# Ledger of designs, part 13: VH-VL binders against Probable nicotinate-nucleotide adenylyltransferase (nadD)

Target 1, 199 residues: Probable nicotinate-nucleotide adenylyltransferase (nadD), of Chloroherpeton thalassium (b3qyz5)
Amino acid sequence: MKKIALFGGSFDPPHYGHFALCTLTRELFSPEKIILSISKNPLKGSANAPEAHQLAMAKLMAEELGKTGPVFEVSDWELRRAGFSYTIETLRHFHAIEPNAELLLCIGEDNYQIFEKWKAYQEILQLAHLVVFARSGTQGEQQSSRIIPPERYTWVQLDLPLSSSDLRREIAEGQDWQAKMPSSIAAHIAAHRLYQNEK

## First folded at step 4 (VH-VL)

Design S25 (from F7 with heavy chain A100P V101Y A102G G103D T104Y; framework fv_fasinumab)
Fold by ESMFold2-Fast, scan of step 4:
Structure S25 (fold): chain C 199 residues (1-199), chain A 121 residues (1-121), chain B 107 residues (1-107)
Amino acid sequence: as target 1 above (199 residues)
Amino acid sequence: QVQLVQSGAEVKKPGASVKVSCKVSGYTLTELSIHWVRQAPGKGLEWMGGFDPEYGETIYAQKFQGRVTMTEDTSTDTAYMELTSLRSEDTAVYYCATGPYGDYPYYFDYWGQGTLVTVSS
Amino acid sequence: DIQMTQSPSSLSASAGDRVTITCRASQGISNYLGWYQQKPGKAPKRLIYDASSLQSGVPSRFSGSGSGTEFTLTISSLQPEDLASYYCLQHDSYPFTFGQGTKVEIK
């Protein structure tokens, strides 16, 4: 059966960390496509980009990822719907569109450790196989949730020091941030003066 | 596990402003919201406000509307509650507590240790 | 605003006693109610969520029941460490409102 991988995130901004996770997912699982699903970001302060730019940067990231191989797509479904968005609703949406595909839900280790607190987590496990990205040195028997059956997830170790929140701060402070993302995205940020909160 | 750590006690004069912080660990402010509750000495609990992810905005109790501002700094995972035009009646312990955001659906399952704000002349 | 009324305001009981605290909402709130324990000098701790679900790590002697407008918190066998104030909270609609609290003292 075909596989479709889902990366949920605000992509605010996207960076080489997202790039590495997406390319590693393609290499390990050979999905038919990888969807960058833009999460609704209700924080509209000067530290965050407007939704239109969040979408534009995610599309630039998908274009850059496409240069390494097919197929990468962006979904703005969560941005278009009314009300609060839960991952289970996004999974139901994609399952309805692609009922014969196996869904791979890509999450970080911090989310995995509290996964049983997620809305309808048991239904999520029925709809998707979890791909859990773990930092170096945080894996192990003591750190693993015992509630999620081992056949329902794959543990992938990737030591990645890059975060969007740190990057927003670095951009606001005028630090050397441009090398941490594809140049097309850096150019978009500069052209539109995104994240220029200097106070 | 989730932990909320608040800033230390404050003593303020009437008319001043106070800004209380609440540092989140074990989860991030992009993955849960924060609400604020206060308790005057010897009195019960009073909800002040919190972020509603369905509206995409912070909701304040009418009593505090215009005097309170609740903000979040996702880069430091720290929430803030600023109360202006302080009166002696604002003397209380101020608590932060968890609320829903994204896939986190729960209200008030974790609380900060509290910050005592004393308003006296 | 939804008014939450607790009864009794205070009680004194012996270790091993069954204690019941009631909470009444001025309008229907379905099961959107939690119960919180506050020991002297400490932050509140959630005991019950969704009116009847026991919080992980809370002793089984605590239980909640009710829906709509009438709710109860029961402690089946009171222990000395249960000396505290107990509060109900509705989160059905804004503003969220607490009951006035019930002070539980052990003889």
Scores: ipSAE 0.015, ipTM 0.549, lowest interface PAE 5.9, mean pLDDT 85

Design S28 (from F7 with heavy chain Y107A Y110I; framework fv_fasinumab)
Fold by ESMFold2-Fast, scan of step 4:
Structure S28 (fold): chain C 199 residues (1-199), chain A 121 residues (1-121), chain B 107 residues (1-107)
Amino acid sequence: as target 1 above (199 residues)
Amino acid sequence: QVQLVQSGAEVKKPGASVKVSCKVSGYTLTELSIHWVRQAPGKGLEWMGGFDPEYGETIYAQKFQGRVTMTEDTSTDTAYMELTSLRSEDTAVYYCATGAVAGTPYAFDIWGQGTLVTVSS
Amino acid sequence: DIQMTQSPSSLSASAGDRVTITCRASQGISNYLGWYQQKPGKAPKRLIYDASSLQSGVPSRFSGSGSGTEFTLTISSLQPEDLASYYCLQHDSYPFTFGQGTKVEIK
């Protein structure tokens, strides 16, 4: 059975944390395709990159990931939607395109802990198998298993030292940030003066 | 046991602003999704807006967008709804309610007691 | 926006009567429908969630049914304390919308 993994995120900017999640997903699940789905933020401010640059950087990340192995693709489907976009709508979209594929939805532990508050979360569980990336040990998994059946998720422990929000702050403050992402992405940020939101 | 306790009745002149508070007890504010609903005298219930935890943002009904602001103070576990440029037709009882999330079974299972706002000259 | 239409707008019934209130959505909302009771001078109270699930502590004479676009609240044996206005609410999508309400009066 064909597998397609979906990583939703703003990639604002992408960093080695995203790189590690994507390569680990490839090694553990052997999907035919891993889709980097750019999440829409209709309330983005001056601290965020313009959507065109989010897309450009996601494409650079997919190119770097492609050097290490199988097909990585970028989807801007959410960015082209009007109004709010929810995970269930993105899953319905990909299920319609690939009705015979098993969808793997890759999320963080924080999102998993509030998963029952996600729009149509029971329908999400019908459409996708959850891949939960966790910083915590067994206590976090035990809490989640009270709500979501064990057969509906795979728990993957991976401590990520990076966050996009921290990186945006570090770039704005002139801290050392270039080593935290592929050099092609760092060059793009520098060339376009992204995240320079000191006024 | 969760309780929502709202601030007391207010009388305002047209053009003024009102800020209604909703104190959460029995839980922390961060554990709840707070929404605001109003009811004009003798009329039905009208949803104004609330926090969506999946989206991570507060969503306002279009009728009130630009005139309403919903904020939270986690240090005091208090949610606020501020309505500006008041008109006589804003005279209503304003309720806070918890547990409302789009496309889930969580919809307004706990309500505040209501705050009457009267707008008159 | 999803429009919610209730029928009837008001009704009068005697204690022991079976009372039915209907709510219709202008588009499909699956099971994301709640029923609320509001007694005079009080805040609303949830009776039913997920179209048919009875809220804890609510008397079993209340029941809900339906899915998609047509929903019904039933009171199997009306009691004097049931004098109230009843509202349906769709929470499938934003903005959330209430029905206009049904006033239940006791003869």
Scores: ipSAE 0.397, ipTM 0.742, lowest interface PAE 2.7, mean pLDDT 87

Design S29 (from F7 with heavy chain Y107G F108M Y110V; framework fv_fasinumab)
Fold by ESMFold2-Fast, scan of step 4:
Structure S29 (fold): chain C 199 residues (1-199), chain A 121 residues (1-121), chain B 107 residues (1-107)
Amino acid sequence: as target 1 above (199 residues)
Amino acid sequence: QVQLVQSGAEVKKPGASVKVSCKVSGYTLTELSIHWVRQAPGKGLEWMGGFDPEYGETIYAQKFQGRVTMTEDTSTDTAYMELTSLRSEDTAVYYCATGAVAGTPYGMDVWGQGTLVTVSS
Amino acid sequence: DIQMTQSPSSLSASAGDRVTITCRASQGISNYLGWYQQKPGKAPKRLIYDASSLQSGVPSRFSGSGSGTEFTLTISSLQPEDLASYYCLQHDSYPFTFGQGTKVEIK
């Protein structure tokens, strides 16, 4: 059975944390494709990059990931929709395109803890198997009061020290940020003066 | 069991502001997604806005953007809806509503009793 | 915005009658629809969620059906306490929108 992994995020900007998640997913699950699905936030502010640059940087990240294996793609489907876009809609879209594939939905532990509040979360569990990335040394799985069937998720330990929101602040403040992402993405940020308006 | 208790009736002049409260009991405010709905006398229900837990943001209906603010005080488990620049057309019963802590957060199955706001000169 | 249109806008029926109210969405909303009952002077009460699921504590004479763009609320045997206005609500996309309401009166 073909497997397709989905990583939803703003990639605003992409960084080595995203790189680590994607490569670990490839090693653990051997999917035929890993899709970087660019999330739409119609409420985004001036601290965020324009959508065209989010897409460009995600493509640069997929290119860098592709050097380790040719299974990475970028989807801008959510960006093309009017208004709000939810994970259930994205999953329905990919299920329609690849009806014979098993979908793996990659999320962080924080999102797992509030998963019952997500739109149509029960339908998400019917369409996709959850891959939950948890901070190293936490006991979130054992502390969870959520009623998500254990056969519907896999718990993966991986501590991510990088945050896009912290990175945007560091760039705006002129701190050392370039080593936290592939050089092609750092060059794109510098060339287009992205994230300069936080002050 | 979740209960929502709203503040009492208000009478305001055109141009004034009103702030309606909605006190949560039985659960903490942080576990709920509060929505606000109004109903003018003899008219139907109109959604004004509400908190979206997946986005982590409050969404306002376009008609009210710039005039409405929905806030929460988690220390008192109280949600607020403030409407500014009141017009006579804003005379209505204002409701807060939420879904159960488990299940569909968008299903408004728990409602406050309503707050009548009358705008008259 | 998704427009929700109910029919009829009002009806009068006798106790024991079967009553149907329809709700049409201007675009597909899957099953993201609820039905609400509002008795005079009271806050609304949810009867049906996810188009066809009966809310706990609601009498079995109430039922919902439909998906996509056309939905129906049925009261199989109208009772005097069912005098109320009934509203459909789509929660597929923002802004959430209600139908204009159907007033049910008992003869």
Scores: ipSAE 0.251, ipTM 0.691, lowest interface PAE 3.3, mean pLDDT 86

Design S3 (framework fv_fasinumab)
Fold by ESMFold2-Fast, scan of step 4:
Structure S3 (fold): chain C 199 residues (1-199), chain A 119 residues (1-119), chain B 107 residues (1-107)
Amino acid sequence: as target 1 above (199 residues)
Amino acid sequence: QVQLVQSGAEVKKPGASVKVSCKVSGYTLTELSIHWVRQAPGKGLEWMGGFDPEYGETIYAQKFQGRVTMTEDTSTDTAYMELTSLRSEDTAVYYCATGEYSPYYFDYWGQGTLVTVSS
Amino acid sequence: DIQMTQSPSSLSASAGDRVTITCRASQGISNYLGWYQQKPGKAPKRLIYDASSLQSGVPSRFSGSGSGTEFTLTISSLQPEDLASYYCLQHDSYPFTFGQGTKVEIK
């Protein structure tokens, strides 16, 4: 049975944290595809990139990831959908396209802790196996195991010190941000003056 | 059983600010996503904003962006909604609401806080 | 923003009557719709979630149906205690939006 991994996020901008999550998923699960699913940004403002640039940068990230192994793809399905797209709807979409594939839903520990608050979370567990990325020194698996059956998730330790919101601030302030992402993405940000403060 | 208890009625002058509280009991505030809804006298319900658990951030209706701030004090299990630069049309009953199982369903509501803005 | 339009704006009916309230969304919202009852001077109470699921403790005379853009709330046998305003709420897209409300009066 083939596996397809799904990473949802705004990728605003993508960075080496995303790179590490994707490559580790490839190494641990050997999926046939890893899909970067671009989410709508409900708080999109002057500090955020336009959706066209979110898509462009996600595609650049997929190209860089592709150099390391299996085919990485970008999905803009959520961006094209009317209204806010809940994760369950994205999973239904991909299940309809690949009904015989096992879906792996990749989420962070913070999302896992509130997973039962997600729209239709029980149906999500029927459609996908959770891959939960946790920081070192956390105890989240012990706290949440009573709600989500252990056969429906895999716990993965990965130290992830990067955040897109911090990175946007660093870019705006002229700090040294370029080493935190693949050079193609850094070049795109610089060429289009993304995340710049008011002139 | 989740229970939401709000602060008492307020009377404010135009240009002032008001901060309404919502005390959570029967559940931990950190496990809930609180939303705020208001209702002007004789009018319908209007959603103002709330915490989105999948996004991980508080979302404000654009009409209130820049004037409203929604915060939480987890040590006291209390959520707050602060509205600044008050106008007479802000006179309304303000509600906090949430769902125990899913925050989007609003199966638990506070009793409401009447805020009157008049000169 | 998704606009939610309810009809009728008000109605008057007798005990035992069948009452239907309609809610129309300006774009597709799947089943991400709830129905709320608000009695005079009280906070709203949820009756229906996910368009058709009855909230525990709510009398079975209340039912919801519909999908996409057309939704209905039905009260199969109106009771005096059902005097209230009824609101639909979509939570498919931000900002969440309520219908303008339907006032139900008992003759």
Scores: ipSAE 0.116, ipTM 0.624, lowest interface PAE 3.9, mean pLDDT 85

Design S30 (from F7 with heavy chain A100L V101R A102Y G103F T104D P105W Y106P; framework fv_fasinumab)
Fold by ESMFold2-Fast, scan of step 4:
Structure S30 (fold): chain C 199 residues (1-199), chain A 121 residues (1-121), chain B 107 residues (1-107)
Amino acid sequence: as target 1 above (199 residues)
Amino acid sequence: QVQLVQSGAEVKKPGASVKVSCKVSGYTLTELSIHWVRQAPGKGLEWMGGFDPEYGETIYAQKFQGRVTMTEDTSTDTAYMELTSLRSEDTAVYYCATGLRYFDWPYFDYWGQGTLVTVSS
Amino acid sequence: DIQMTQSPSSLSASAGDRVTITCRASQGISNYLGWYQQKPGKAPKRLIYDASSLQSGVPSRFSGSGSGTEFTLTISSLQPEDLASYYCLQHDSYPFTFGQGTKVEIK
């Protein structure tokens, strides 16, 4: 059964943490596609890049990832929707396009621990297999949700010290940020003076 | 057991703002999702907005977007709903309602007693 | 937005009667539906969650059924204390939407 992996995120900005997650997913699951799905945050503030730049940077990240071999695609489907777009709606969309594919939903450990709070989480588990990236070792495994059946998720150990929120702050403060992402993305941020008004 | 106690009735003039409070006991605000529902006299229930845990943010119905603000003060376990630019058609009983964050969310498990807001010149 | 339509809008029945209230969603909502009772002058109270699960402490004469777009609340043997308005609520999609309500009166 073919597999399609979904990485939902704001990519605001994309960084080597995203790169590592995507390449590890490729190696562990051999999906036919890995889709970078740009998350729509209708409550986005002035600290965030405009949607056009989120899309541009995600495309640059997909281009860099493409150099490693697998087919990486960017989806702006959530950005084109009116109102809010939740993970369940994105999964319904991709399931309708590829009804015979197994969907892999890639999420972090923090999101997994509150998964029962997600809109329609039971339907998410019917549509997708969760791939949970855990930053803590044994303790994180022991704290796994009791309500989510073990057969509905795979636990993957990967410690990543990077976050887009921290990067936005570091860029605004003039810290050393350029080495934390592919140079094409760093160049885009510099050329368009993104994240500069966060001092 | 969870209890929600709301502030008392208010009379406001058109164009004013009203801020209704909802005091939580039995749990902490960090453990609860708070939603607001209103009911005009003799009419049905209308959802206004509530906390969305997937986004970590409060979601408002489009009808109220831009003039409603829902906030929380965790130090006093009190949620607030502020409605601005009041019109006569905003006359209603306003309810806070909660679901437990881990259980039955976003179900409305518990309700406040309601706060009557009358908008009159 | 998902529209919730209840029928009937009102009914009058005698103690001991079987009462049925229907709620129809304009699109599929799986089982993401609750039923609420509002007695005169009081806040609403949840009776049913997940379309068919009885809320703890609610009398067993209340039951819910249905999935997708058609839902039913049944009171198997109406009691005088059941005089109230009854509302369905879908929580499948934002904005959450209530049915217009059904007023139940006791003869």
Scores: ipSAE 0.014, ipTM 0.477, lowest interface PAE 8.0, mean pLDDT 83

Design S31 (framework fv_fasinumab)
Fold by ESMFold2-Fast, scan of step 4:
Structure S31 (fold): chain C 199 residues (1-199), chain A 122 residues (1-122), chain B 107 residues (1-107)
Amino acid sequence: as target 1 above (199 residues)
Amino acid sequence: QVQLVQSGAEVKKPGASVKVSCKVSGYTLTELSIHWVRQAPGKGLEWMGGFDPEYGETIYAQKFQGRVTMTEDTSTDTAYMELTSLRSEDTAVYYCATGYYDSSGPYYFDYWGQGTLVTVSS
Amino acid sequence: DIQMTQSPSSLSASAGDRVTITCRASQGISNYLGWYQQKPGKAPKRLIYDASSLQSGVPSRFSGSGSGTEFTLTISSLQPEDLASYYCLQHDSYPFTFGQGTKVEIK
């Protein structure tokens, strides 16, 4: 059965943490496609890049990932939707396109801990297998305490000291940030003066 | 069987801050998110913000961005809304209301607190 | 922001009358709409969720219909206890927005 992995995020900006997650997913699951699905930012402020630049940077990330091997694609479907787009709607969209593929939904441990609060979470579990990226902790105890069946998710340990929100702050403050992402993305940020406060 | 009980009425001077609490019983804050809605005297309802569990973020209406902070203490099942730099136009009843998610979908504002009147006057 | 427009802004009706309140969204919101009743001096109470689903414990005389941009709340046989303001709410996108409200008065 072919597999399609989905990484949802604002990619605002993309960084080596995203790079590592995507390459690890390819190695562990051998999916036919890994889709970077650009999510809407529910609050757009001066600290955030315009959606066009989020899309451009995600495409640059997919291009860099493509140098390590095929199967990386960017989806702007959520950006084209009117209003707020729930994960279940994104999964229904991709299931309709590829009804015979197994969908792998890649999420962080923080999202997994509140997964029962997600819209139609039981339907999500029918449509997708969760791939949960966790930095540390006891898998057995966490699995036993959750209402999500153990067969519906896979824990993947990966310690990543990178976050897009911290990176946006570091860029605004003039800290060392360029080495935390592919140079093509760093060049894009610098050329367009993204994440800067102007006066 | 969810109940939301809010703190009592407050009278503040312009420029002060107010922090309203909302105690949840019958469910826990790990199962619910709290949103805040205000209503000026004789006016309609205005959404201020709330926690979005899919984004993992608290979303504020732009009008209040920078002046409002919404927090939740899961150990006491109490949510808080703090509004700073108060103006006379902030005189209103402030309500907390639930956001609840389950396998059938999101359920917004199925339970409400009784409201907290905040009066801002000289 | 999505603008929600209610009509009428107020109405007066007699017990037993059929009352209709409409709500129009400035853009498509699918079925992400609720209806709320607020009696004088009280907190709002949800009547309808997902545009047409009746809240448990709410009398069957209340019903909702519509999708996309046009929505209707109907009270099939108005009762004295229905004196209240009624609000629609879209929760399709942030910020969530309420209609301006419809005040229902009993003659």
Scores: ipSAE 0.013, ipTM 0.515, lowest interface PAE 8.5, mean pLDDT 84

Design S32 (framework fv_fasinumab)
Fold by ESMFold2-Fast, scan of step 4:
Structure S32 (fold): chain C 199 residues (1-199), chain A 122 residues (1-122), chain B 107 residues (1-107)
Amino acid sequence: as target 1 above (199 residues)
Amino acid sequence: QVQLVQSGAEVKKPGASVKVSCKVSGYTLTELSIHWVRQAPGKGLEWMGGFDPEYGETIYAQKFQGRVTMTEDTSTDTAYMELTSLRSEDTAVYYCATGDFWSGTPYYFDYWGQGTLVTVSS
Amino acid sequence: DIQMTQSPSSLSASAGDRVTITCRASQGISNYLGWYQQKPGKAPKRLIYDASSLQSGVPSRFSGSGSGTEFTLTISSLQPEDLASYYCLQHDSYPFTFGQGTKVEIK
């Protein structure tokens, strides 16, 4: 069965944390493609990049990832949709396009702990196998809901100290942020003066 | 089993602020998604905003953006809705409401508070 | 924003009558629709979720149907205690929007 992995996020900006998760997914699951699905931020303000730049940076990240293996794509489907989009709608969309593929939904441990509150989470579990990325410590797996069957998820431990929110603040404050992302993305941010109005 | 109990009626002057509370019992606040809905006298229901656990953020209707703040105190299982710069048009019953956990997926507004009447008059 | 339009705005019917209320969305909302009953002086109560699923404890005379843009709430045999306003709600996308309401009066 062919596999397609989905990483949802704002990629605002993308960083080496995203890079590590994507490359690890490629190595562990050997999917036919890994899709970076750009999430629409309904609370988008001046602190965030315009959607055009969000898309441009995600494409730069996919290009850099592609140097490690040619399976990375960017989807702007959620950005083109009116209003908010929920993960179930994104999964339905990709299932309709690739009905014979196994979908892998890549999420963080924090999202996994509240997964039962996600819209139509039982339908999500019918459409996709969860890949849950968790930091060292194992506490989250011990405390996870027993409603999510063990055969519906894979637990992957990876210690990543990066977040886009912290990066936006660090860029606005003029801190040393450029080493935390591929140089092509750092150059794009600098050339277009992104994230410099956050205070 | 889940119960939402709101604070009492308020009378405010135009330009003032009001903060309505919603105490959750029968479940923990962290297990629920709290939204706020208002109803002006003789009018229908109007969604103001609420916490979306999938986005991890509180979403406000654009009409109220900049005037409304929705917060939670998990230590007391109490949610709050504060509306500032009150106008006479803000006279309404304000409700808190939560999602349906019992169906195995959170469908919205299964449980409602009793409502808090806020009257804005000079 | 998704606009929800209910029809009729009000109706009067006799006990035992079949009553239908319709709700139209300005764009497709799949099955992300609920129906709510509000009795005079009370908070709303959910009757139907997921467009057609009956809320536990709600009498079986209430039923919902539809998907996409057209939805109906049916009360198969109207009772005096059904005097209320009825609202549909879409929660497909933010902002969530209610229909304007349908007031049901019993003759």
Scores: ipSAE 0.014, ipTM 0.568, lowest interface PAE 6.9, mean pLDDT 84

Design S33 (framework fv_fasinumab)
Fold by ESMFold2-Fast, scan of step 4:
Structure S33 (fold): chain C 199 residues (1-199), chain A 122 residues (1-122), chain B 107 residues (1-107)
Amino acid sequence: as target 1 above (199 residues)
Amino acid sequence: QVQLVQSGAEVKKPGASVKVSCKVSGYTLTELSIHWVRQAPGKGLEWMGGFDPEYGETIYAQKFQGRVTMTEDTSTDTAYMELTSLRSEDTAVYYCATGIAVAGTPYYFDYWGQGTLVTVSS
Amino acid sequence: DIQMTQSPSSLSASAGDRVTITCRASQGISNYLGWYQQKPGKAPKRLIYDASSLQSGVPSRFSGSGSGTEFTLTISSLQPEDLASYYCLQHDSYPFTFGQGTKVEIK
C-alpha cells in the first residue's frame, strides 16, 4: 500500500525546521509523496505575507527539498476554498483522490496534545496514521496515551527551535534571519520586501 | 466535574455594551474551548461564536461580527463575551458552553453555564 | 448556512407514550449532530452526541438515530419530568445552527 504524507501549515515563511521535518519523514516512512498543504489564514494582518507569496515560498521549499530526493509537492487546495478548511476536510479530499493510499498526517506535539479537540478527530484517525514530532519527549506522550490508540500514531523526537512567527518578527526588526531558511526563500523575501512592516 | 458559573443579570440602555463572564472550574480553561449561545425570551437557541482550537482563533456568527468580542483569561479560568451597540432585540439569556471537550466527552456543549439575563430597554 | 428544521414544533402526549422528534439538515452533516433538552427556566442539557451516542447520566429511554440529513430523537416511554423543549444542533460547519425547537407537553 503506498503512503502519502501530509504537512499542513501557513509556510509564512518556510524555514529549515520545515525542511528537517520533511526530510526526516521521507527517511522514516518512504512515502510516495509528501504534500505541503498551505493553510489559509483569513484573519492575517500586515505582519503576514500575501497568499501568492506563501504559495511561491512553499514551492521554493518543495524545490529545495526535491534536490535531496523526489516526492515533494505543494497543494493550494485549502487556499482556493472560501473560509476555513478543517483537517478532516483536507484528508477527505486526498482520500477521494487516492483511495488506496495510506495517509500520514504530520503534526507537532502541541497539536497532538489538543488533538481530541480537533473536528472529527476519531474520523481523522480512521483516515490517517499520525506522525507526531515531539520536542519534550515522554511527558506529552504519557499525558495523551489514553485518548489516541498507540497503533494510530508514531512518536518522533526532534527538537525544532525555529518558528515562523519569531522569524517574521526578526525580519521586521532587521535581525539576522537569512541563515534560517534556504537561500532561494531568503532571496524571495528580500526581493519582495516581505515582512518589513515596522509599525 | 466541570462547572461553568456566569455573572449576574444586567440591565442596559440601547447603545451601551455588556460584558458577561463565565468562570470555569473542575478543568482548566486551557483544556476547554468556550462558546456562547443566546436565547431571546420565548425563542430558540442561537449560536454566537466560540474559540476553535484547531484554527487557534475565535469564530463569530456573521450576525454578530463587528459587535461581539470573546476573550479568555487563563490565569483566572474565566471566559468573557462582550456585546456592543446594544439594541432591544439583544434582550436575551446568554449562555457559555464548552466547545470541543476533553477525551470521553467529545464535541459541543456537554456543559453549560446557568445563563445571564441581559435586558436592553430605554 | 446549514438550516435545521425540526418537526413537530410542539406535541402533547401521555405518560408512557413513545415520542419521536425529527430534525432535517439542508445539506449533509454526517453524524455531527447533538440533541439538547431545556426545561423551563433552566440551561440546556445535552442528551445525545454524534447523532446516536447517549450522554452519561441520561436515562436510557432517550435515543438518537440518523445520519446525513435526517435525524430522530426518540423517548421510548415519556415521563412527566420530560416536559421540556428539545433542540438539535449541527456542528458540521460554521456557523453552528440549532433547530427551532420542539416543545413536549404531558397530557
Scores: ipSAE 0.024, ipTM 0.588, lowest interface PAE 6.0, mean pLDDT 84

